# Ledger of designs, part 13: VH-VL binders against Protein RESPONSE TO ABA AND SALT 1 (RAS1)

Target 1, 230 residues: Protein RESPONSE TO ABA AND SALT 1 (RAS1), of Arabidopsis thaliana (Mouse-ear cress) (o04515)
Amino acid sequence: MPNTSSSQSFTIFVDGWLIRHRYFVEQLMCASSLDETNRISLEEQQSLVAQFLSHCLQYYQEKFASVSLAGDNVFTFFCPPWFNSYAKLILWVGDFKPSLVFKLTEVSVADLTRHQKDRISSLKSETRRKEREVMRDFALVQQSVADPPVMLAARRVGAVGMVDGEETDLEEAMEVLKAGMAAAMNNADQLRCSTVGKVVEILTPPQAIKVLRTIGQLHLRLRDRDQERA

## First folded at step 19 (VH-VL)

Design v7 (from u4 with light chain S91Q)
Fold by ESMFold2, look of step 19:
Structure v7 (fold): chain C 230 residues (1-230), chain A 122 residues (1-122), chain B 111 residues (1-111)
Amino acid sequence: as target 1 above (230 residues)
Amino acid sequence: EVQLVESGGGLVQPGRSLRLSCAASGFTFDDYAMNWVRQAPGKGLEWVSGISWNSGYTYYADSVQGRFTISRDNGKNSLYLQMNSLRAEDTALYFCAKGDTYYLFESAFDIWGQGTMVTVSS
Amino acid sequence: QSELTQPRSVSGSPGQSVTISCTGTSSDVGYYNYVHWYQQHPGKAPKLLISDVSKRPSGVPDRFSGSKSGNTASLTISGLQAEDEADYYCQSWAGYSTFYVFGTGTDVTVL
């Protein structure tokens, strides 16, 4: 029996995940109603937030497992086929930039207290610093293929007279690159999840539901089928 | 000095209720998430429940879900655990614990109380 | 309820090194770096030894170190001393459903 590639298996997972995602977006839309008489209870709001965050974590945990088994397919996760063409224009290390959540919070919530604003401002600075660290680590991985011993081995692969040790050196260099790319993507995903979780925890459940609704709606729009305009 | 002092433990019959308190001092209580951890006699540590800085988010171990309620009063620097429908398996020393970050999910427990004993026995 | 697997006991002579394992799953220890270690002497509250896999809080001796590989975290006590005789617990975050889990605990004996 033919084996399904890790990127193909993850694409199947995403299809099921998106069905659950639509369910959650509908729940978030209903829960964000301004009619306080008909608003769901605080306990129900807390449960919905926890369930949505768990749903989001499930995506990244499955992605981590798939990337770890990807081998040559690790590069597919940097330009994912399960995103439409417009979403791919804004990718940062294979997914959305963690600091995007701060703009989405600003658009979604109008009643932040000064205490909440101060915590969000501090978190924003911390997140931007960590984003730079992720980019630095990613750049170091890319530089590993420019290392003189690795570069020499790679330059020899297409040349006449390849020596036995040169093929082994290239295989080792490619394994280091793949492992480094996978690690960089995982660090980026961890920062994405941590940043959303911290923003939610700073917010009240009613405020968080508005932010999570905006995130969920945006994500659905970036999964819509591409449109071609003549 | 940072301190956490638990109270409200005791001997109680199965099916009854008990309310634990934890008084905090020496730090800005309303900045931090807080937790309850228990330890049955001769057994290991079990996380019981946690609550965010603003009471907006609460989480519970499966073993206590629906029976226990965590709460806090930031004006009184106090953490609470309401324990309903108590079972013999709930017999334990209950610790109050502070996280080392502001956030509930990203914390190690750097400050612990000495615990209050809850015994559930017929 | 889930728990992380630790050896029941570990022993060593003064000055030697011991290592305590903490084995979870790809959904906790194998995924998150929120893995912590605690020391507990009899009749005392737990004390934080290591946070975030390998960070040592101020006041903790540098003979305590942590690491992880795959689904297993490890605490190493180098230069074992008599006061290190205690119970040791690991802890990991496990997402918003399970939230926190503790290890089964390891009794360290100094021979």
Scores: ipSAE 0.795, ipTM 0.901, lowest interface PAE 0.8, mean pLDDT 86
Fold by ESMFold2, last read:
Structure v7 (fold): chain C 230 residues (1-230), chain A 122 residues (1-122), chain B 111 residues (1-111)
Amino acid sequence: as target 1 above (230 residues)
Amino acid sequence: EVQLVESGGGLVQPGRSLRLSCAASGFTFDDYAMNWVRQAPGKGLEWVSGISWNSGYTYYADSVQGRFTISRDNGKNSLYLQMNSLRAEDTALYFCAKGDTYYLFESAFDIWGQGTMVTVSS
Amino acid sequence: QSELTQPRSVSGSPGQSVTISCTGTSSDVGYYNYVHWYQQHPGKAPKLLISDVSKRPSGVPDRFSGSKSGNTASLTISGLQAEDEADYYCQSWAGYSTFYVFGTGTDVTVL
């Protein structure tokens, strides 16, 4: 019985989202390459930043809805088909680590003031603490569920249809795991969005456009479909 | 003592302008985003506008977009609201507010002034 | 939406519990945990009561608690006292287009 899963519907959404993403990356590239005499106004730069951030929020809001409806297919979001093989090697809770934005800021912006550097340093420390909290909570959910289900599954493999209340116990344990995994992913995504938003607000609009350009370009490279060698 | 004190309210005719000020003390003003919130007589709270710590980002409610301009002077620990093309529906008590974080978004408003009344009539 | 929906009024006797709802959409209350509650006595400025759905600032009694489920946040006052008679407003962040939205307000009366 074939069903369209929420992760399959989200993959279709991502295709459309990536078309809009390419448009925004082009706008960010254009805005960041102009000199001071030809640069778009600060008002227009603020608008472009807000539009790009809204575009990114749309992705995570749709992801949240899809993960909330995923049921058995929640595990696909931890190894998502819309990332290429190289990106999957560095995933953290199904997407890039929130603190990646600090490295991208460092390579994209050369003119941070001392006050901006101090603010970013404090934010980096806070972000790393929150990353550890997300992982600690997720690990506890995994530990509380995985040990009993593995033992129950091993017992069932050695028996012929000898299942009683054991199916109900395993099903309950798997529902707890799915809920905990979905919650951990949502917490991670909220931290991603919060951290990027805070970095942008610390930066001036011209600086933020450079960082957002770098983020946008990187994500295009890491979401291209794999090609087979001929 | 953390304190916010608004001033500049008054009675004004429709179509005219007013400039509100908010003097801040007792905290590092230039680290925080700042906001204006208004309350029409007998009515609820309405967020009006916000500005980031370095003035890099400003946001406005739809009801005031294009007519109001938020600004700040970190050297004077002061927040401003320039209100142009005033209408009767702008009549309200105007509060300035500080968030419990440095940022425009994600913040709850933990410190409020007592407000300055703006009346647009006659 | 331009406003979050709250009941116009809620009343209770001293010692009872009352709950105030704040209903938004999947694009604000239903998605973000930046949902806050304010208490306002007549003639006074609003006072922050609960931040981030359920966090109680210093100096706020523990009889005030917050939660949310789906698109609805709730403020509960357990052990209602006379000084709790006031207006209560919720507030949520709603993204970079709408930004902040306040609730319509709820008048709490202590009978």
Scores: ipSAE 0.810, ipTM 0.915, lowest interface PAE 0.7, mean pLDDT 86
Fold by ESMFold2, fold request of step 20:
Structure v7 (fold): chain C 230 residues (1-230), chain A 122 residues (1-122), chain B 111 residues (1-111)
Amino acid sequence: as target 1 above (230 residues)
Amino acid sequence: EVQLVESGGGLVQPGRSLRLSCAASGFTFDDYAMNWVRQAPGKGLEWVSGISWNSGYTYYADSVQGRFTISRDNGKNSLYLQMNSLRAEDTALYFCAKGDTYYLFESAFDIWGQGTMVTVSS
Amino acid sequence: QSELTQPRSVSGSPGQSVTISCTGTSSDVGYYNYVHWYQQHPGKAPKLLISDVSKRPSGVPDRFSGSKSGNTASLTISGLQAEDEADYYCQSWAGYSTFYVFGTGTDVTVL
């Protein structure tokens, strides 16, 4: 049986996931067609929305399992090889920022009711507050890297070999850091999934199809190869 | 003052249909997702179905998928459950429930009705 | 059709602590923090006791507390009183296919 690290196994999972993602983006594009005679029923649109959300949840659930088992590779998830170089410039805790969905909704949907706009405005405020909480928690984890024992051990790994006692301190500190980083990333991912799910629920299925198409297309652009890799 | 009142329960034969209603008062009904939860006599709770605030999304437990239809009328502050092809295992006290958030998912159920009894027997 | 696993019954003397477990999977309790607890007295509707693993709604005594580790959530009653004799259910969100799952229920008896 292959001995593959959790981050390598997740990279393989992402390859398969992206094939399914392209399929879903095609379905969302077809479902949002202006051709009335070919438009799928509202029941089929509800089903497509649920399927796409489940597809997205599968990604983050597999990521959670992989990050929880990552060991030495947990830090790779903050600069992931399954994103292209341009996408890495805009990452927030290893993936898109949750509040991006509000801009994507604004550009994708032209027919929001006043009640929907009020609900989205309230959700945006809630999401911004939760993003600040995630950043606070992330800063606390990063502060543990700056603690003197951890920083001294990390400097020594980077410059010279370690002495007895320092190796044990570094290993213990790294386990605490890995757990804290994994928890912080999971909290960010939970907020991503929760925010998209809430936006979708505020919208009608036809409106949600348009937003999810935009999200799906953006995800493809974030993973398109670039010249720095090819 | 916040109240959910279920009605429409009764005794029916297997294979028949029944329609439950839930009247809501004391809160802004059309802002909230709504749910049905059932409890067979002497047994535990089972989530049955849920519906989003604008009826845009409905979800069903596997045990009732294809047989039950949830709906709502926000103008009447009312939630409904159409139960078709009833089976003996559908015998239960049916509760109407409201979540502690506006959303169908991620909610705890903070307001419950007293339930309406459905008995399916030959 | 899915259920979270709870012990059938738990008992304790007044003033003692009891803990009720709720075991799910990595797709529900193990993944989400949307785990809730309900108390149900005989002939009554359920009452929300704990939301989001550990939050107490207004009016719930602070002797009730919740936690989770791995795929298992726990409800603890730290100063058992006679009125705590009831059935207790956990609940978790489980994604858009399964949606919500309830626990099998635990009968708490005050000796």
Scores: ipSAE 0.810, ipTM 0.916, lowest interface PAE 0.7, mean pLDDT 86
Fold by OpenDDE, last read:
Order: structure tokens, then sequence, then C-alpha cells
Structure v7 (fold): chain C 230 residues (1-230), chain A 122 residues (1-122), chain B 111 residues (1-111)
């Protein structure tokens, strides 16, 4: 039976998640537009930041659960149907590149202290290093597609068919590939979450709210299908 | 030498307030997140609260949320825990704990104080 | 989730290996690699033994090792010594709502 049922479950989750996401983005927009005199309390800012970060984590946790626990097809997440065509162009291991957060920070926050700049610079270097590590691992997995069991199967398509045992070998090879892809995706997702969390902690709550607003808006833009009709 | 020294513990009645202090030395205090962890007599460890390097972010365990307030003074290398509406269940040895990284989350606690005892009893 | 699950007690003879498990959920131990282990002797403050599942801080003997599989992290003490008799606690980051959670603790006895 095609593993179509599990992808549907996550899609349903995403639909609900997006509704909540829009609400958070609106809150972040409101909070970031307030002047110093009308700014919400520090406690409220902290709460908003924590809630939004938790909301984002939930997405990746559910993704992890879907693929690694429920056995959903990991390939779906490398070309997600919930992403628009634009999003597909900028995907890095199934989502946005973690180091993009630094660019978003630069455009969102104009009043970084020297200390913050130094910390962000250090974090950026670390994040890029980790991105390279993820990419190396992912590349190894991709190369496994050229392994003999897979290639043999490909050559047999439309010909005499698969010989006894070849089908099982292919299935095993595909499972290894899927497992590798799932692992790489999980590592990438963790890096995304970690990077955002660390940037937030370097920043003041008002600064963080601006960055998170931008990140939130980006997520909406990546999932907006109406833009494809224009 | 890296050191954390807790103070401010004592005997208090339920409903009262107490303020704990932790004095840090031997490291750059504002480069690390700080935490409070408590241990009831004969019981396990329980995380209580954490604060980021610049006090921008604070987190609390559900058991103390709304009653406790964590704060810090980087100029004095000091961490504080304001405890309000104390309950018998808050009776514990309270440890000051340093994170091993710059960040509050994802950190292990690499330095601990000896703790200060808080007893809440009628 | 209020606590991570540990065995109440583990015992071994000198020179043997013992393993302590720490079981969480797919939202803490199973998702993050931010599992840490602490040793606590009676009347003393906890000491960090292992960070990030398997990292050993300086000064910690190599007979201590950490691993993780699924929702369960493990601390292994090889070549058990009398000085290893203590309480051991695991800890994990558990997201922004719960933040940090400790294990229930394990009493290690050297027979």
Amino acid sequence: as target 1 above (230 residues)
Amino acid sequence: EVQLVESGGGLVQPGRSLRLSCAASGFTFDDYAMNWVRQAPGKGLEWVSGISWNSGYTYYADSVQGRFTISRDNGKNSLYLQMNSLRAEDTALYFCAKGDTYYLFESAFDIWGQGTMVTVSS
Amino acid sequence: QSELTQPRSVSGSPGQSVTISCTGTSSDVGYYNYVHWYQQHPGKAPKLLISDVSKRPSGVPDRFSGSKSGNTASLTISGLQAEDEADYYCQSWAGYSTFYVFGTGTDVTVL
C-alpha cells in the first residue's frame, strides 16, 4: 500500500500549524511596530518569543515523528507539496538553510552592539561549519543511489525484469537510503532550530522579535500557494 | 578558581518570601547562562529556573512559575532567586549552576555551588 | 513530562561494568542530543560526567561513557571502582515549554 497515508497526516498537521503560525506572525508584527513608550512588557516579550520558538520546534518535532517514528516517506519532505515553487528553489536539505538566519538578522536589526556582532560572527562561523558537515553526510547518502542494487534495478526497468533476489536487494538498498536521508534531514532541522535559538539569545527581546517576525513571514511566503497563480 | 557560593537560605513559614543569592568568581560571568537547581531532602535533582547572559530571557519550571523570579547583576557577578508564596514542597537545597556554554538552552551544568538550604515549615 | 525515567538502583562488583538508562520521550531525549549526566556523592554537589550524550569533560575518567538510542540515553561505567558509589542523574533539554528535565536518579552500589 503506498505510504500515501502518512504524508497526508503530516499535511493535515501543517494546515493547522499554518493557521497558528499566521497568528504568531501577526503578534510579532504588532509587537515589533510598537514604539518604546507603548512597548509590551519584558515578560510579555519573553513569552511571545518562547511561544513562537516552541511553535517552530513543534513543526520539526512532528516532522521527525512522521519520518523516523511513523515511517512516512522521507522523500516527500525533500519536495514538499506544501511548499510553493519559489520555496523549492531555495531548499537546503528539505527546508531553509540555517545560515540564512544571519542574513535575516542583518536586515531586521540595525542596532546591534559590538558584543552582539562578535557573538553573531562566531555563531555564523560555527553554523557554516556544521552546514558543511551536514552536506557531506547528505552527499554520501545521495551517492548511494548509484550503488549496484539500485543501478541494476534501473537497468532492468523495461527489460527482462528483476531476477530472483534483486527485488529484495533493491528494497534493502532503498531502506538504507531512506534512513540516511532521514538522519541528514534530522541533523539539518536540529541545526536550524539551534541556530535560531542561539541568535535569539544573543539578541535582546525587542531585537529578537524583529528577527522572528522576519523568519515567520518567510515561512508564510514559502508556503503561500496563491503566489503561484499570479 | 571557578567558584559559586549560594546564600540566603533559611527557615520560613508557608506563604512567606525569601531571596537567594549566588556569588560567582573565577570566570567571565556575563559569558554564561546561569541556573537554579534544587534537591529536596533525600530526593532527586529538579531544575528550577534559568537566565540568559544579559537577562533577556528567563525560564521556569512549572512548579515555580509565577512564584519565583530569577535575576542577575553582571556588575556584581551575582545571581538571584526571589521566591514568593513559598510552599512546603519548596523545601530543598538550592544550587546555583553555571552553563557550560554561552547559551541558556542546550547547556550542561559544569560548575555547581555547595547549595543553600531552604526550609518551609509552619 | 516531569522527569526522565532511571532505574532506582544499579549494583556491580569492582572491575565490572554497569549501565544506567535514562528514558524520555520523542520530544526530549529522543529528539535532542542534549543529554547530560551528573555524579553526586552523599553530601556533595553534583559533578558533570558526560555532556551532549557522549562528551567527556576534562578530568573525568575514560571509564565513563555515554550513548543514546531512540528515547533512551545510557551511561556506562566500566571497571567499576569503590569511588564510583554515588547517585547518578541524567538531564535533557526538553524544549522551550519544559526547558530542562532531570532523571529520577540512580543509586550505584559497589559490592
Scores: ipSAE 0.894, ipTM 0.957, lowest interface PAE 0.5, mean pLDDT 92

